# Designs tried in a protein design chat: miniprotein binders against q53ft3. Part 145

Target 1, 195 residues: q53ft3
Amino acid sequence: MFGCLVAGRLVQTAAQQVAEDKFVFDLPDYESINHVVVFMLGTIPFPEGMGGSVYFSYPDSNGMPVWQLLGFVTNGKPSAIFKISGLKSGEGSQHPFGAMNIVRTPSVAQIGISVELLDSMAQQTPVGNAAVSSVDSFTQFTQKMLDNFYNFASSFAVSQAQMTPSPSEMFIPANVVLKWYENFQRRLAQNPLFW
Below, E stands for the ipSAE of ESMFold2; O stands for the ipSAE of OpenDDE; V2 stands for 0.75 times the mean of E and O plus 0.25 times the DockQ between their complexes.

## First folded at step 16 (miniprotein)

Design jc9 (at its last look DockQ between E and O 0.01; V2 from the best seeds 0.00; counts 0 for: pae O 11.2 > 1.5, placed apart)
Fold by ESMFold2, look of step 16:
Structure jc9 (fold): chain B 195 residues (1-195), chain A 97 residues (1-97)
Amino acid sequence: as target 1 above (195 residues)
Amino acid sequence: SDREELIRLAERAAIKLEWALQFLADGDPQFAKRIIEYAIRLLREIEELATTPEEEEIVEQAIEAAQEALQLLEQGKPDEVEEILQEAIELLEELIQ
């Protein structure tokens, strides 16, 4: 029903279902994770009037789980990006995953998704600093990617006097790369999700 | 103290309104409306704790902004709500300081 994605890792699509309405993903090596994406696979929507509360859990110094509410997903907003790097030393919050038979490996964090009534979800308040706007996140990633590409491509630029005639080699004038870069930036500013 | 509780509630209300903005941006105004309704309940509690005229004025303005946002959503005008909710959030940040 759900997926969980961490940058640089394979997507997880096989949540551990720990109750009829509760799903868990393990996050090994959680100390190196800064952001996670939680999303609906699209095959099974939430029932009418329901949505998902998303929690982050990590073991404290005694190995006991600490759970924090990150935010929500719904049929109308089926994915969300959460920043977890600042949460790994926070205090626990009230949560629905306590007192359950959850198999947990020591030193492994978890993402928990609890299917709940929308009105119940709206009463809850996520921890601060966990929410990441999808527009801001994609814009930052795209800006870094564009800067990297421009710097990389520009390192191969040659002047007309420096061009080497070779039938097997193709050359790109530097102004073509700059025009692409400027056009892409303009389109991204107008619609950050145009890709 | 009353000031400490007021700050705690204002932080919660601001977070709720930030989430309402996210759901509006992603095209789920129904859930955003529910969040705003609960944020107004928090603002009413803040109003009861306010002890200075400055605090009372700030929270009253935040309530009015949140109520206007809710009315616009009920009229099917979600695109007009963003600046109004941002104003309410800024008022709450002022109250927290």
Scores: ipSAE 0.567, ipTM 0.850, lowest interface PAE 1.6, mean pLDDT 79
Fold by OpenDDE base, look of step 16:
Structure jc9 (fold): chain B 195 residues (1-195), chain A 97 residues (1-97)
Amino acid sequence: as target 1 above (195 residues)
Amino acid sequence: SDREELIRLAERAAIKLEWALQFLADGDPQFAKRIIEYAIRLLREIEELATTPEEEEIVEQAIEAAQEALQLLEQGKPDEVEEILQEAIELLEELIQ
């Protein structure tokens, strides 16, 4: 139902379902994380009139979990980007995850998604600076991600003249990567949420 | 810092132009053209980060060189592009020093 993405890490698509309406992702080495993307996989929509409240939990100085409401995802807004780097010193908020004895290692934070009524969600106030909610911010993030990928991929580019025989390796022409990049940018410009 | 970002972008632009040269050598001027176009975008970003007249001049010259290269490719004159791209790369290297 949900996915979680941290830049530079593998996407997580297997949330731990801790309750019928609650899902949790583990974020190891959370101190190095600036942003988290939470998104719907598109397999199962929210029921009508419902959405997801997204929470972040980190251990405090005493090792106790501190939960904070980051924001929301809905059928209409199936993805959101949250800045979590500045939340490490924040105060805890009310959260629906209770005393989940989730065995936490000190370096592991959690993203929790609670499926809730939209009306209830509307009454909740996320922590101020967490929601990178603007379409512009999302576009910027995606653009940076694309640029990062392109830069990464291009760093391995060699001309045919420079190629050494490596029969065990597959090669992708640089023009394919560029074409993908251009197409992705075009689609992003048309609809930042096309994916 | 802005300077660090400038250097990073300059390095990237130089690499792109080097690739363009390689693709030209490989007989793919169309892809070289695309790479040069991308390099020009990077150069524009560098231009915005330039803080000294010297940096501004170097970046401007690099942009001009890249644009000329692009124009020559559009004219079907790939043989004349190598020297110009090399000049642009050297300018970027100067910017990084």
Scores: ipSAE 0.000, ipTM 0.189, lowest interface PAE 11.2, mean pLDDT 81
ESMFold2 (binder alone), look of step 16: mean pLDDT 88; pTM 0.887

Design jd3 (at its last look DockQ between E and O 0.76; V2 from the best seeds 0.00; counts 0 for: pae E 1.8 > 1.5)
Fold by OpenDDE base, look of step 16:
Structure jd3 (fold): chain B 195 residues (1-195), chain A 97 residues (1-97)
Amino acid sequence: as target 1 above (195 residues)
Amino acid sequence: SDREELIQLAEEAAELLQQALELARQGNTEEAERLIEQAIEELEEIERLATTPEEEEIVRRAIIKAQMALQWLADGDVQFVERILQYAIRLLEELIQ
């Protein structure tokens, strides 16, 4: 349902579902992260009248999670960029994730998405300056993500002559990945918010 | 009185936000934005007229919501904008009680 992206890192599409309406992504080495993109995968929309409240958590000096509301995603705005670098010393807020038994290391933060009624979301106040509305920033971030993925995938490219038999694995031609990349870039250039 | 002025401004701001909501629903984003901006100006004046911490907090929240509405309106999510504006209006109603 959701994806999470950090520039220069692999996209995360497998959130831990901690409840029927709650999803969590782990962010290792969170101190090096400036921005996070949260987006809907497009497979499952929010139910009518619902959206997602996006939270960030980091461990405090005692190892306890500090949660902050970053902002929202909806069917109408299925992706958002959040600046988290300035939040690392912020105060905690009320959050719906309770005491989750998430194995936490001091260097790992979390992005939590809570599926909620739009009416409820409208009453919530995100932490200041977390939401980035710059289209340019969004485009740059997406471009970095695309480049990262392409570079990652291409690093595994081998010629047919170099292939070793692996009947249990599926192979995707590199040209397919390239075509996808080019198409995505084109779409991004036409409308940076197409996703 | 300052209180009477506060109430008048709050009612006017609420009307502006309601009109903006209707315009947004109709797809008139530009005019909706204009009205929200005007409402924010009035809310800022209300904030100056507030005499209690409670009033200040309510108005502050209303300003935040109006600003959020502008942002989300620009992003094209009319449904959520409507909810935000409705809440802002409720805040103003609370303010004048």
Scores: ipSAE 0.694, ipTM 0.906, lowest interface PAE 0.6, mean pLDDT 86
Fold by ESMFold2, look of step 16:
Structure jd3 (fold): chain B 195 residues (1-195), chain A 97 residues (1-97)
Amino acid sequence: as target 1 above (195 residues)
Amino acid sequence: SDREELIQLAEEAAELLQQALELARQGNTEEAERLIEQAIEELEEIERLATTPEEEEIVRRAIIKAQMALQWLADGDVQFVERILQYAIRLLEELIQ
């Protein structure tokens, strides 16, 4: 049980299970996506001695799937950020998903997660530029998402004198949003992995 | 002579990686990282000495795995680091044979 997150989109938590040990998320309009976060939901860990190999699949110029190994998630590192913007022109990787017809349409990419032995994962090599995930990269991506939320919410700010009555709506004072933002930023600066 | 020098460096790199594995198991992350960095420097010299495509591929793969181990050690997943370092050491043992 995994989650998949792209900035500006709803989080996906319902992977399509295509085999006992293989899970897939669809990424519509993949060409606008630069980064993807893959994470474990936390309720079902990998079996002992196992982890997850994470792949990205996009259709080539003929609409055929091209799979690339992005990296890994494990019980010890249950989330990872992958840069996929440069991979849309890259070469394919060896992959365990076979020639199954799991690509939905020519404009839809996929994230695949294959549950495998850690020994097998250790022998696999992710494609270049995909595994350049660091605390700084994660912090920058998360910061951009936080800035987006704050800017969006702030664009609707009004003073009490400017408000029109709307009995069916609930309102949050802007101070609450700002305080939450400041607290989260402080926690992230002290421990980028506090989550 | 060149083959003998390559084997000597591969044995030294394998020993460094084995020591780093033991330090990682003990929680001595900073020293493990230093030894992995030293091993990478020796692997890069082995790469310059390699004369066959097989030697070149084995050492390139070993460098990639040492770098991967360094990255995952920084992330704190010692169990996966252990698997990565064990594989890198096996690659160097193949190079020696």
Scores: ipSAE 0.548, ipTM 0.847, lowest interface PAE 1.8, mean pLDDT 79
ESMFold2 (binder alone), look of step 16: mean pLDDT 88; pTM 0.890

Design pv1 (at its last look DockQ between E and O 0.51; V2 from the best seeds 0.64)
Fold by ESMFold2, look of step 16:
Structure pv1 (fold): chain B 195 residues (1-195), chain A 97 residues (1-97)
Amino acid sequence: as target 1 above (195 residues)
Amino acid sequence: SDRERLIIKAKMAARWLRLALELARQGNTEAAKAAIEYAIRFLRRIEELATTPEEEEIVEQAIEAAQEALQLLEQGKPDEVEEILQEAIELLEELIQ
């Protein structure tokens, strides 16, 4: 149902189900990880009125896991990027995973997903800056995707004089793509998270 | 309390079964089976929380209905699951009160 992706690593699509409502991904060498992507695979949605609370647990030397709420994944937001580098030393609080018997290795952190009623999720507050990558990183990624698309589409541009008639094909004017690019870029500068 | 936890699990199980019903109607048999399997895991948890003979009887009947629906889907008979899934949902609604 869920996937987990860390830059430079193979995507994980086989979460360990540790309870009827709880799923876990292992993150070895967690200290080198800044961001993690948690997403729904698309094979089955949440039932109406339900969603997933996403937690991070780092190993600690006292033998009990400390879980921190990163944010949420829902049918309306089926993919989310979480920053975890700033959370490695955070204080613990009561969490749905606190008393769970899950398999762990002392040097391995974990991402936990707790499937919950949306009403229950609305009463929880994520830790400070965990949800969504930094604005600079997100903006850089988005700008690179925007440039990549525009450059690719533009590479096929021809003038009307260079065009070979193809009446069975549909065309769009190149200035439409340019205008979309300019509008998107302006909106991104105003609100990096508008899309 | 155990009663409050039972009600929460029953609500979640019912939502999984409603999803299964919708998926079966859409012809997505594999996703419908997965939703029923998730619901059964909640039903087993409810069984552990039940404290009255009425609660125990209702949960047992809901588990049997969900398992029968799963078997019908495995046999390629999605048209036959709607009434039995609705029965399981109604049993869970009785637990919720």
Scores: ipSAE 0.650, ipTM 0.877, lowest interface PAE 1.1, mean pLDDT 79
Fold by OpenDDE base, look of step 16:
Structure pv1 (fold): chain B 195 residues (1-195), chain A 97 residues (1-97)
Amino acid sequence: as target 1 above (195 residues)
Amino acid sequence: SDRERLIIKAKMAARWLRLALELARQGNTEAAKAAIEYAIRFLRRIEELATTPEEEEIVEQAIEAAQEALQLLEQGKPDEVEEILQEAIELLEELIQ
């Protein structure tokens, strides 16, 4: 249902479902990560009136996980980019993952997606510096990038059964995502306003 | 409260089942199955949260209906799934009231 992309790393399309409404991606060596892209695979949409709240978790000075709300993904906005590099010193907020004893290694952060009612999501406030602001030129860039990424990647989505004799979920091949990324970077280098 | 949690989860389960119904109608059998499986996960949680025999019975019936729907999809009978999913949804709506 969800994918996670870090620049320079293989795409993750197999989130660990830790609860009926919660999915988690592990991010090793999180200190080197500036941005994370979270996206829907396009195989299964959210039910009507539902979306996903995206959280980031990192170990605090005591090794305890600190969860922060980054933003949201919805059927109408099926992908989002988040800056996580500046969150390392943030204070923990109330989060839906608190009751989960997720075994963490100190060097591994997590992206958590909580599938929630849209009404509940509207009451939540993301950390201010995590979501790339939609107001400036950078926001336009990120939106176009995300849309382009989603459209490109989803067009190559294949079911797990097509890849291996296994479950019914669909995946986006990592090589496809990489190809997109390389092409996008090339175009951006040629013309920063190519979109 | 546990009651509030039960209601929220019931609403979510119902929404997943409605999605499954729509997906089944569209011929997207694999996605429909997945949606039902998600709903069942919620139903299992509701079962744990149920405090009255009536609630337990309703959720059990909903689970059975969802499982039957899933089996029918596995058998390639999407046309027969609609009535069963609708029954499950109605059961959940009863639980929410």
Scores: ipSAE 0.711, ipTM 0.905, lowest interface PAE 0.6, mean pLDDT 84
ESMFold2 (binder alone), look of step 16: mean pLDDT 86; pTM 0.861

Design pv2 (at its last look DockQ between E and O 0.54; V2 from the best seeds 0.64)
Fold by ESMFold2, look of step 16:
Structure pv2 (fold): chain B 195 residues (1-195), chain A 97 residues (1-97)
Amino acid sequence: as target 1 above (195 residues)
Amino acid sequence: SDRRRLIIKAKMAARWLRLALELARQGNTEAAKAAIEFAIRFLRRIEELATTPEEEEIVEQAIEAAQEALQLLEQGKPDEVEEILQEAIELLEELIQ
C-alpha cells in the first residue's frame, strides 16, 4: 500500500505490517540520509475518512528508539518528502508505536505509518521543518538535478580545435545541452507538474 | 476504555469493508481482497477487546462474513460479495451502538 524512497537507494515497496493499522520501513545507515519520500503505491487507497500519520524513529545513544511525527499522507496528498537530517538530536513525540523496536541496531532507523481516522490526525502536531510540500519539493529536487546534470556535462566540454577524430562515437554539441536545460527550466517554472 | 477502543476499531473496519464493496463493484478484485484482509485484522483486534457475550457474538459473525466474502472473491465471484459485505458492515454498525 506504501512506498519509501531515499535518493540513491532502491525504492522500498514492501512495508512490514506490525499491527492492523501500522506499517514500518527500515532505513539502514540513516545518518547518511537527508530526505525520505513516503508515498502511496496506488494499489489500494485509504478508505474515505482515513489517512496515514508518518513517524520517524532512530536509536538514541543508549539504543532506545526515539519516535517523532513527521507529517501525513492521505488520498488528497498521496506523497510527501520529509527532511530527517535535522532530527538526530530531536525530542520524542507522542506516538502509537508503543514498545516496538525497543532494541535497535546502531545506524538503523525506521519510518512508521499509522493508519488513522482523519479526525484523529487533525489533532496531531508534526515536528518543525520535517514536512516539505510535494510540489515544492519536486520542483526543488528537479532544479538541483538539472543543475547537477548541466555542471557535469559542461565539465567535459571541448572546442573543435581540441577535438580528435573519433568516427565510431556519437557526439552532442554543447549548445544542445544548454538549450535543453533552459527550455526545461522555463517549462518547470510555468508548470511544475508538466512531466 | 475497552468499549471506546472497540468502537473506534469497528468504525475503521467498517470503512475498510465499504472500500472493499466499492472496489469489488469496479472489478478490482485484488484490491477488494486486500481491503477485506485489512478489515479482518481489525476484527481480530475487536475480538480481543470484546467483554460481553453480545459483542463476542457480533464480532464472530462479522469475521465469518468477511472470510466468506474473501472466499467468493478467490473463487472469481465478485458479483456475489455485495450482500455478504453489507451484512458485515451492518454487524459492525450494531457493535458501534
Scores: ipSAE 0.640, ipTM 0.875, lowest interface PAE 1.1, mean pLDDT 80
Fold by OpenDDE base, look of step 16:
Structure pv2 (fold): chain B 195 residues (1-195), chain A 97 residues (1-97)
Amino acid sequence: as target 1 above (195 residues)
Amino acid sequence: SDRRRLIIKAKMAARWLRLALELARQGNTEAAKAAIEFAIRFLRRIEELATTPEEEEIVEQAIEAAQEALQLLEQGKPDEVEEILQEAIELLEELIQ
């Protein structure tokens, strides 16, 4: 249902479902991460009236997880970019992941997605510094992210002759991905905030 | 309160089942199955939160209905799923009233 992307790293498409309404991605070596993209895979939409609250957790000085609300993903906004580099000094807020004893390695942060009613999400306030602050930084990150995704996807590209029949799997033509990429780059160049 | 939690989860379960129904109608069987599976996870939680025999019975029936719907989708019978999913949704609606 969800994907997570860090620039320079492989795309994560297998979130750990830790509860009926909660998904978690592990982010090793989180101190080197500036931005994270969270996105819907497109396999299953949110039910009507529901969305995802995106949280970031890092260990505090005592090794206890500190969770902060980064923002939201919805059917209408199926992807979002978050700056996490500046969150390391933040105070923990009330979060839906608090009751979960997630065994954490000190060097590993987490992205948590809580599937919630939209009405409940509207009452929550993301941390202010989670937003991408500059257009330039946003553009650079987006470009790196796109390149990473394209490279990742392309690494799995096979010719039709090389395909093994798998009736249970759907395939996307590589040309579709390329066209999307080119179009996205064009739009980004015209207006970094086109979405 | 536990009651409030139960109601919220029931609402969410119902929404997942409604989505499943729509997806099934659209012929997206795989997504429909996934949506039902999500709903069942909520239903299991609701079962744990139930405090009355009536609530327990309603949730159990909803789980059975959801599981049956899932099985029908696995069997390639999406046309038969609508009635069963609707039943499950109605059961949940009773629970949240």
Scores: ipSAE 0.705, ipTM 0.905, lowest interface PAE 0.6, mean pLDDT 85
ESMFold2 (binder alone), look of step 16: mean pLDDT 87; pTM 0.871

Design pv3 (at its last look DockQ between E and O 0.48; V2 from the best seeds 0.64)
Fold by OpenDDE base, look of step 16:
Structure pv3 (fold): chain B 195 residues (1-195), chain A 97 residues (1-97)
Amino acid sequence: as target 1 above (195 residues)
Amino acid sequence: SDRRRLIIKAKMAARWLRLALELARQGNTEAAKAAIEYAIRLLRRIEELATTPEEEEIVEQAIEAAQEALQLLEQGKPDEVEEILQEAIELLEELIQ
């Protein structure tokens, strides 16, 4: 249902389901990560009136997980980019993952997605500067990038059954994502306003 | 509260089942199955949160209906799924009242 992308790394399309409504991606060596893209695979939409709250977790100085709300993904906004580099020293917030004893290694952060009612999501406030602002040129860039990424990648989505004799979950091949990224970077280098 | 949690999860389960119904109608059997599976997971949690025999019975019936729907989809009988899913949704709506 969900994918996670870090620049320079293989795409993750197999989230660990840790609860009936919660999914987690592991991010090793999180200190080197500036941005994370979270996206829907396009195989299963959210039910009407539902979406996903996206959280970031990193270990604090005591090794305890600190969860922060980054933002949201919805059927109307099936992908989002988040800046996490500046969150490493942030304060923890109330989060839906608190009751979950997730075994963590010190160098591994997590992206958590909580599938929730939209009404509940509307009451939540993401941490500042995590979501790329939609107002400035950078926002336009990120939106276009995400849209382009989603459209490109989703067109190559295949079921796991097509890859291996296994479940009905859909996947986007990592090589496809990489190809997109390389092409996008090339275009960006040629013309930052190519969209 | 546990009651609030139960209601929220019931609402979510109902929404997943409604999605499953729509997906089944569209012929997207695999996605419909997945949606039902999500609903079943929620229903299992609701079962744990139930505090009265009446709630337990409603949830159990909803689980059975959802499982039957899933089986019908696996058998390639999407046309027969609608009534069963609708029953499950109605059960959940009763639970939310």
Scores: ipSAE 0.708, ipTM 0.904, lowest interface PAE 0.6, mean pLDDT 84
Fold by ESMFold2, look of step 16:
Structure pv3 (fold): chain B 195 residues (1-195), chain A 97 residues (1-97)
Amino acid sequence: as target 1 above (195 residues)
Amino acid sequence: SDRRRLIIKAKMAARWLRLALELARQGNTEAAKAAIEYAIRLLRRIEELATTPEEEEIVEQAIEAAQEALQLLEQGKPDEVEEILQEAIELLEELIQ
């Protein structure tokens, strides 16, 4: 019914059903994962009035699972991107996956999907910053492009004493690039769509 | 309470069976069978939660009806499942009260 996708990995389409209304995907090497996509395969929709609450789980320092609500998947929103990079040491949320005899190994986290009535889902609050909006995705992409360019350009910075003479080439002082980078970041924070 | 959990799961099972009925009417037999299978898993949990003889009898009849509907779909007889699925849905509605 569900799929789970992590960048650079094969899509998972075979969730383990762990209860009559609960499904789980394993995420090995979860510490390297920043985002997960949870989506409906399209083989079976939710019945009218139902949807899925999506949780992230990792083992705490005592080896016990810590579950955090990421958000929701519904017929009206059949796919969602969740950021998990900031959740790997957080406080657990109220969750329906208790009393499960699930074997956990180090560095393996889980995505859990609980199929529920929509009325029950409406009273739940996801962990902050887990859901990614289209504006947030644009801002994050823009920031990554900005960082990538600045890091690349900065790797060529040299003092005048270190320069190889190239009189036919044009040069840009490094402080000009830095000032542009800082100004661009400030403007992006004020209005993500300014450019 | 067990009664509240039973009602919630009965509502979900009824919704899965209504979806199965719609899918069977559309000729989507494989999805209809899957929806019935999800409903049966919920019904098994309802059976564990039942505390009165009336609840036990209703859920047992609902399971039998859902299993018969699943068997008819597996036999390639989707036109024969409507009355049986509607019976199972009505039993769940009675269980919800």
Scores: ipSAE 0.708, ipTM 0.900, lowest interface PAE 0.9, mean pLDDT 81
ESMFold2 (binder alone), look of step 16: mean pLDDT 86; pTM 0.868
ESMFold2, look of step 17: ipSAE 0.688; ipTM 0.895
ESMFold2 (binder alone), look of step 17: mean pLDDT 87; pTM 0.868
OpenDDE base, look of step 17: ipSAE 0.707; ipTM 0.902

Design pv4 (at its last look DockQ between E and O 0.06; V2 from the best seeds 0.00; counts 0 for: pae E 17.9 > 1.5, placed apart)
Fold by OpenDDE base, look of step 16:
Structure pv4 (fold): chain B 195 residues (1-195), chain A 97 residues (1-97)
Amino acid sequence: as target 1 above (195 residues)
Amino acid sequence: SDRERLIIKAKMAARSLRLALELARQGNTEAAKAAIEFAIRLLRRIEELATTPEEEEIVEQAIEAAQEALQLLEQGKPDEVEEILQEAIELLEELIQ
C-alpha cells in the first residue's frame, strides 16, 4: 500500500504491517536523512473517508521511541515529502503506535503510517516545519532537476565548427534543449503538477 | 548555484555569438541570425539569474548589442556586425569572470 523513499537509498515498498491499520518502515542511519518521501503505491487506495497519518519515530537518549506526527497522505494527496532532520531533538507527541512492541536498534528510525478517518486527521496538528509544502518542495525539486539537466546538457554544447567527426553520434541542437527548458519552466510555473 | 547556472549560460551565449560572427563573415546570414537569436534567448535567462546591478547591466548591454547585430544582418550589413558581436562577447566574458 505504501512506499518510502530516502534520497540515495533504494525505495522501500514493503512496509511492515504491525496492525490492520498501521504500517511501519525502518530507516537505518536516520541521522543522515534530511527528507523522506511517503507515497501510496497505487495498488490499494484508502477506504472512503480515510487517509494516512504519517509519523516519525526516533530513539531518544534513553533509547525510547519518540513519535511525532509529520503529516498526512490521502487518496487525493498520495505522496508527501517530510523534512525530518530538524526533528531529531524534538519532544514526542501522542501517537497511535505506543502499544506496539517495535524492536528498535540504535540509529534506526521509523516511519509509521496510521490509517485513520479523515475527520480525525483534520483535528491533528503536525509538528512544525516537517511538512514541507509539498507543492513548494516539489516545485523546487523539479526546478533543481531541470536545472541540473540543462546545465549538464549545456556543458557539452559545441558549435558545428567545434564538432569532431563522429558519424555514430546523434546531435541535438542546443536551441531545441533550450526551447524545451523554457517550455517546461513555463508549464511548471503554471502548474507544478502539470503531468 | 544560480551563479553557476549563469556562467554556463553565459558561456553558451558567447559561443553562439562567436559562431554568429564566423557565419556572418562567411556570408551565411541566415545561420548567423539564428545563432544570435539563440544567444538572445540565453541572455534573457541570464537576466533572470542576475543578482547584482552590475550583472544586470552587463546582460542588458549584451542583449542590446545582440539585437543590434541581428538588425544589421536583417538590413544586409554583415560587415558591420563584427564589432558589435565582439562587444557582446566581451560583455559575456566579463560576466563569466
Scores: ipSAE 0.008, ipTM 0.209, lowest interface PAE 9.1, mean pLDDT 81
Fold by ESMFold2, look of step 16:
Formats: C-alpha cells, structure tokens, sequence
Structure pv4 (fold): chain B 195 residues (1-195), chain A 97 residues (1-97)
C-alpha cells in the first residue's frame, strides 16, 4: 500500500504490516538520514473517510522508542516529505504503536503509518517543522510521471526469443530503462529539486 | 566502431525528424521544433563521426534541411516544412545504407 524513500538509498515498497491498520518501515543507520518521503503506491487507496498518520520512531538515550507524529498522507495528498534530522532528540507524541509487539534494534529507527479516521487525524498536531509541503506537489507530479513512463516503456519489453529481426529498427535494452528509472528515483529522493 | 555509432545516431535522428513531421501536421509547432533541435544535435555528432567525403556531404545537407525546417516553424509556417523534413529523412536513410 505504501512506499518509503530515503535519500541515497533504494526505495522501500514492502512495509511490515504489524496490524491490519498499521505499517512499519525500518530505517537502519537513521543518524545519516535527514529527510524521508512517505507515499502511497497508488494501487490501494485508503477506505472512504480514512487516511494515514505518519510517525517517526528512534531510540532515546536509554534505548527506549520515542514516537513523534510527522504528518499525514491521504487520498488527496498521497505523498509527503518529512524532515527528521531535527527530531532525533525531540519529545514523544501521542501514538497508536505502543501496545504492539514490534521487534527492533537500538540502532534502527522506524517510520510507522497508522490508518485512522480523517476526523481523528484533523485533531492531531505534527511536530514543529517535520513536513516540507512545497516539495510534496513536485514529488507527487514527478513520481506519477516516473511511474507512467516506466509502466509504458515496460509494456513493450520482449525477451530475445520473442524478437524478430528488424534491421530498420533501433532497440534499447529493457535493463537500461530500469536502471535509469532506479537512478532517477534515487536522485529525486536525495534532492527533489536536482533538475 | 565509428561507422556503427554513426548509423545508430542517424537512425535516431531520422526517427526524431519523422516525429517532428507528425507533430507539425498536428499543429504542435513547439514540440516539432524540439524534435528537430534534437535531430540537429545528433547530426552534429554524426558530422564528428563521418570518415568519408560522401558521409560528410550527406550530413551537411541533412543539417541544412533540418535548419531550414526549424526556421520555417519559427516563422509560423508549419505547413511548408513537410517536403524539407522528408528530404532530410531520405538523406539520413542514404547515410544508413
């Protein structure tokens, strides 16, 4: 349902589902992370009247998890960039993850997504400067454009066994398109305005 | 080899000029101009790879035709570019032979 992008790292698209309405991404070496992008994959929308509250968790000086509300994703705002570099010593937020049996290591932070009623989310206040709203629209457009291009190009992929000789046609190996797509996603996660 | 690289770029340039022709027919002048500009950049690289006087002459003529087509589009005359673009495409097809 969800994806998580960290600058300089591969996109995570396989959240650990820790409950029917709770999803978690692990962030190893979290001290080197300044921003994280959380987005909906676009295949499964939130149920009507629901959205996602996004939390960041890191270990405090005693190794205990500290959860902070970063912001929200919804069907109307399906992606968001969150700044986490200033949150690694902040105070905790009210959160729904504390009663869950989540296995983690002390050096790993987590992004948690809780599917909740929109009315409940509207009464919550994210920590001070976590969301970067101006980049959200650019990231949404760019991600949709990348997905559209990749899906279109991939629909023409054939194996060598399926090819017929065509000396009048030029071909680009499918792996070139995939590598470009992965590299562009990685660069976009590092700097959404790198263009 | 230089000949293989030249042929690949010539095929790409020809396809870009065919796209420009279609875009011009649709009245999409700005996209047509962009496709011609891309083809000209490829033609300049083909010019660097050309190793025979025949290749050099063909590339020079294709560049001149593409530049004239670009000028006509800038003047708001997209209907007049079809013959010129087709000539450039045929020159590139000769180069590929």
Amino acid sequence: as target 1 above (195 residues)
Amino acid sequence: SDRERLIIKAKMAARSLRLALELARQGNTEAAKAAIEFAIRLLRRIEELATTPEEEEIVEQAIEAAQEALQLLEQGKPDEVEEILQEAIELLEELIQ
Scores: ipSAE 0.000, ipTM 0.080, lowest interface PAE 17.9, mean pLDDT 73
ESMFold2 (binder alone), look of step 16: mean pLDDT 87; pTM 0.866

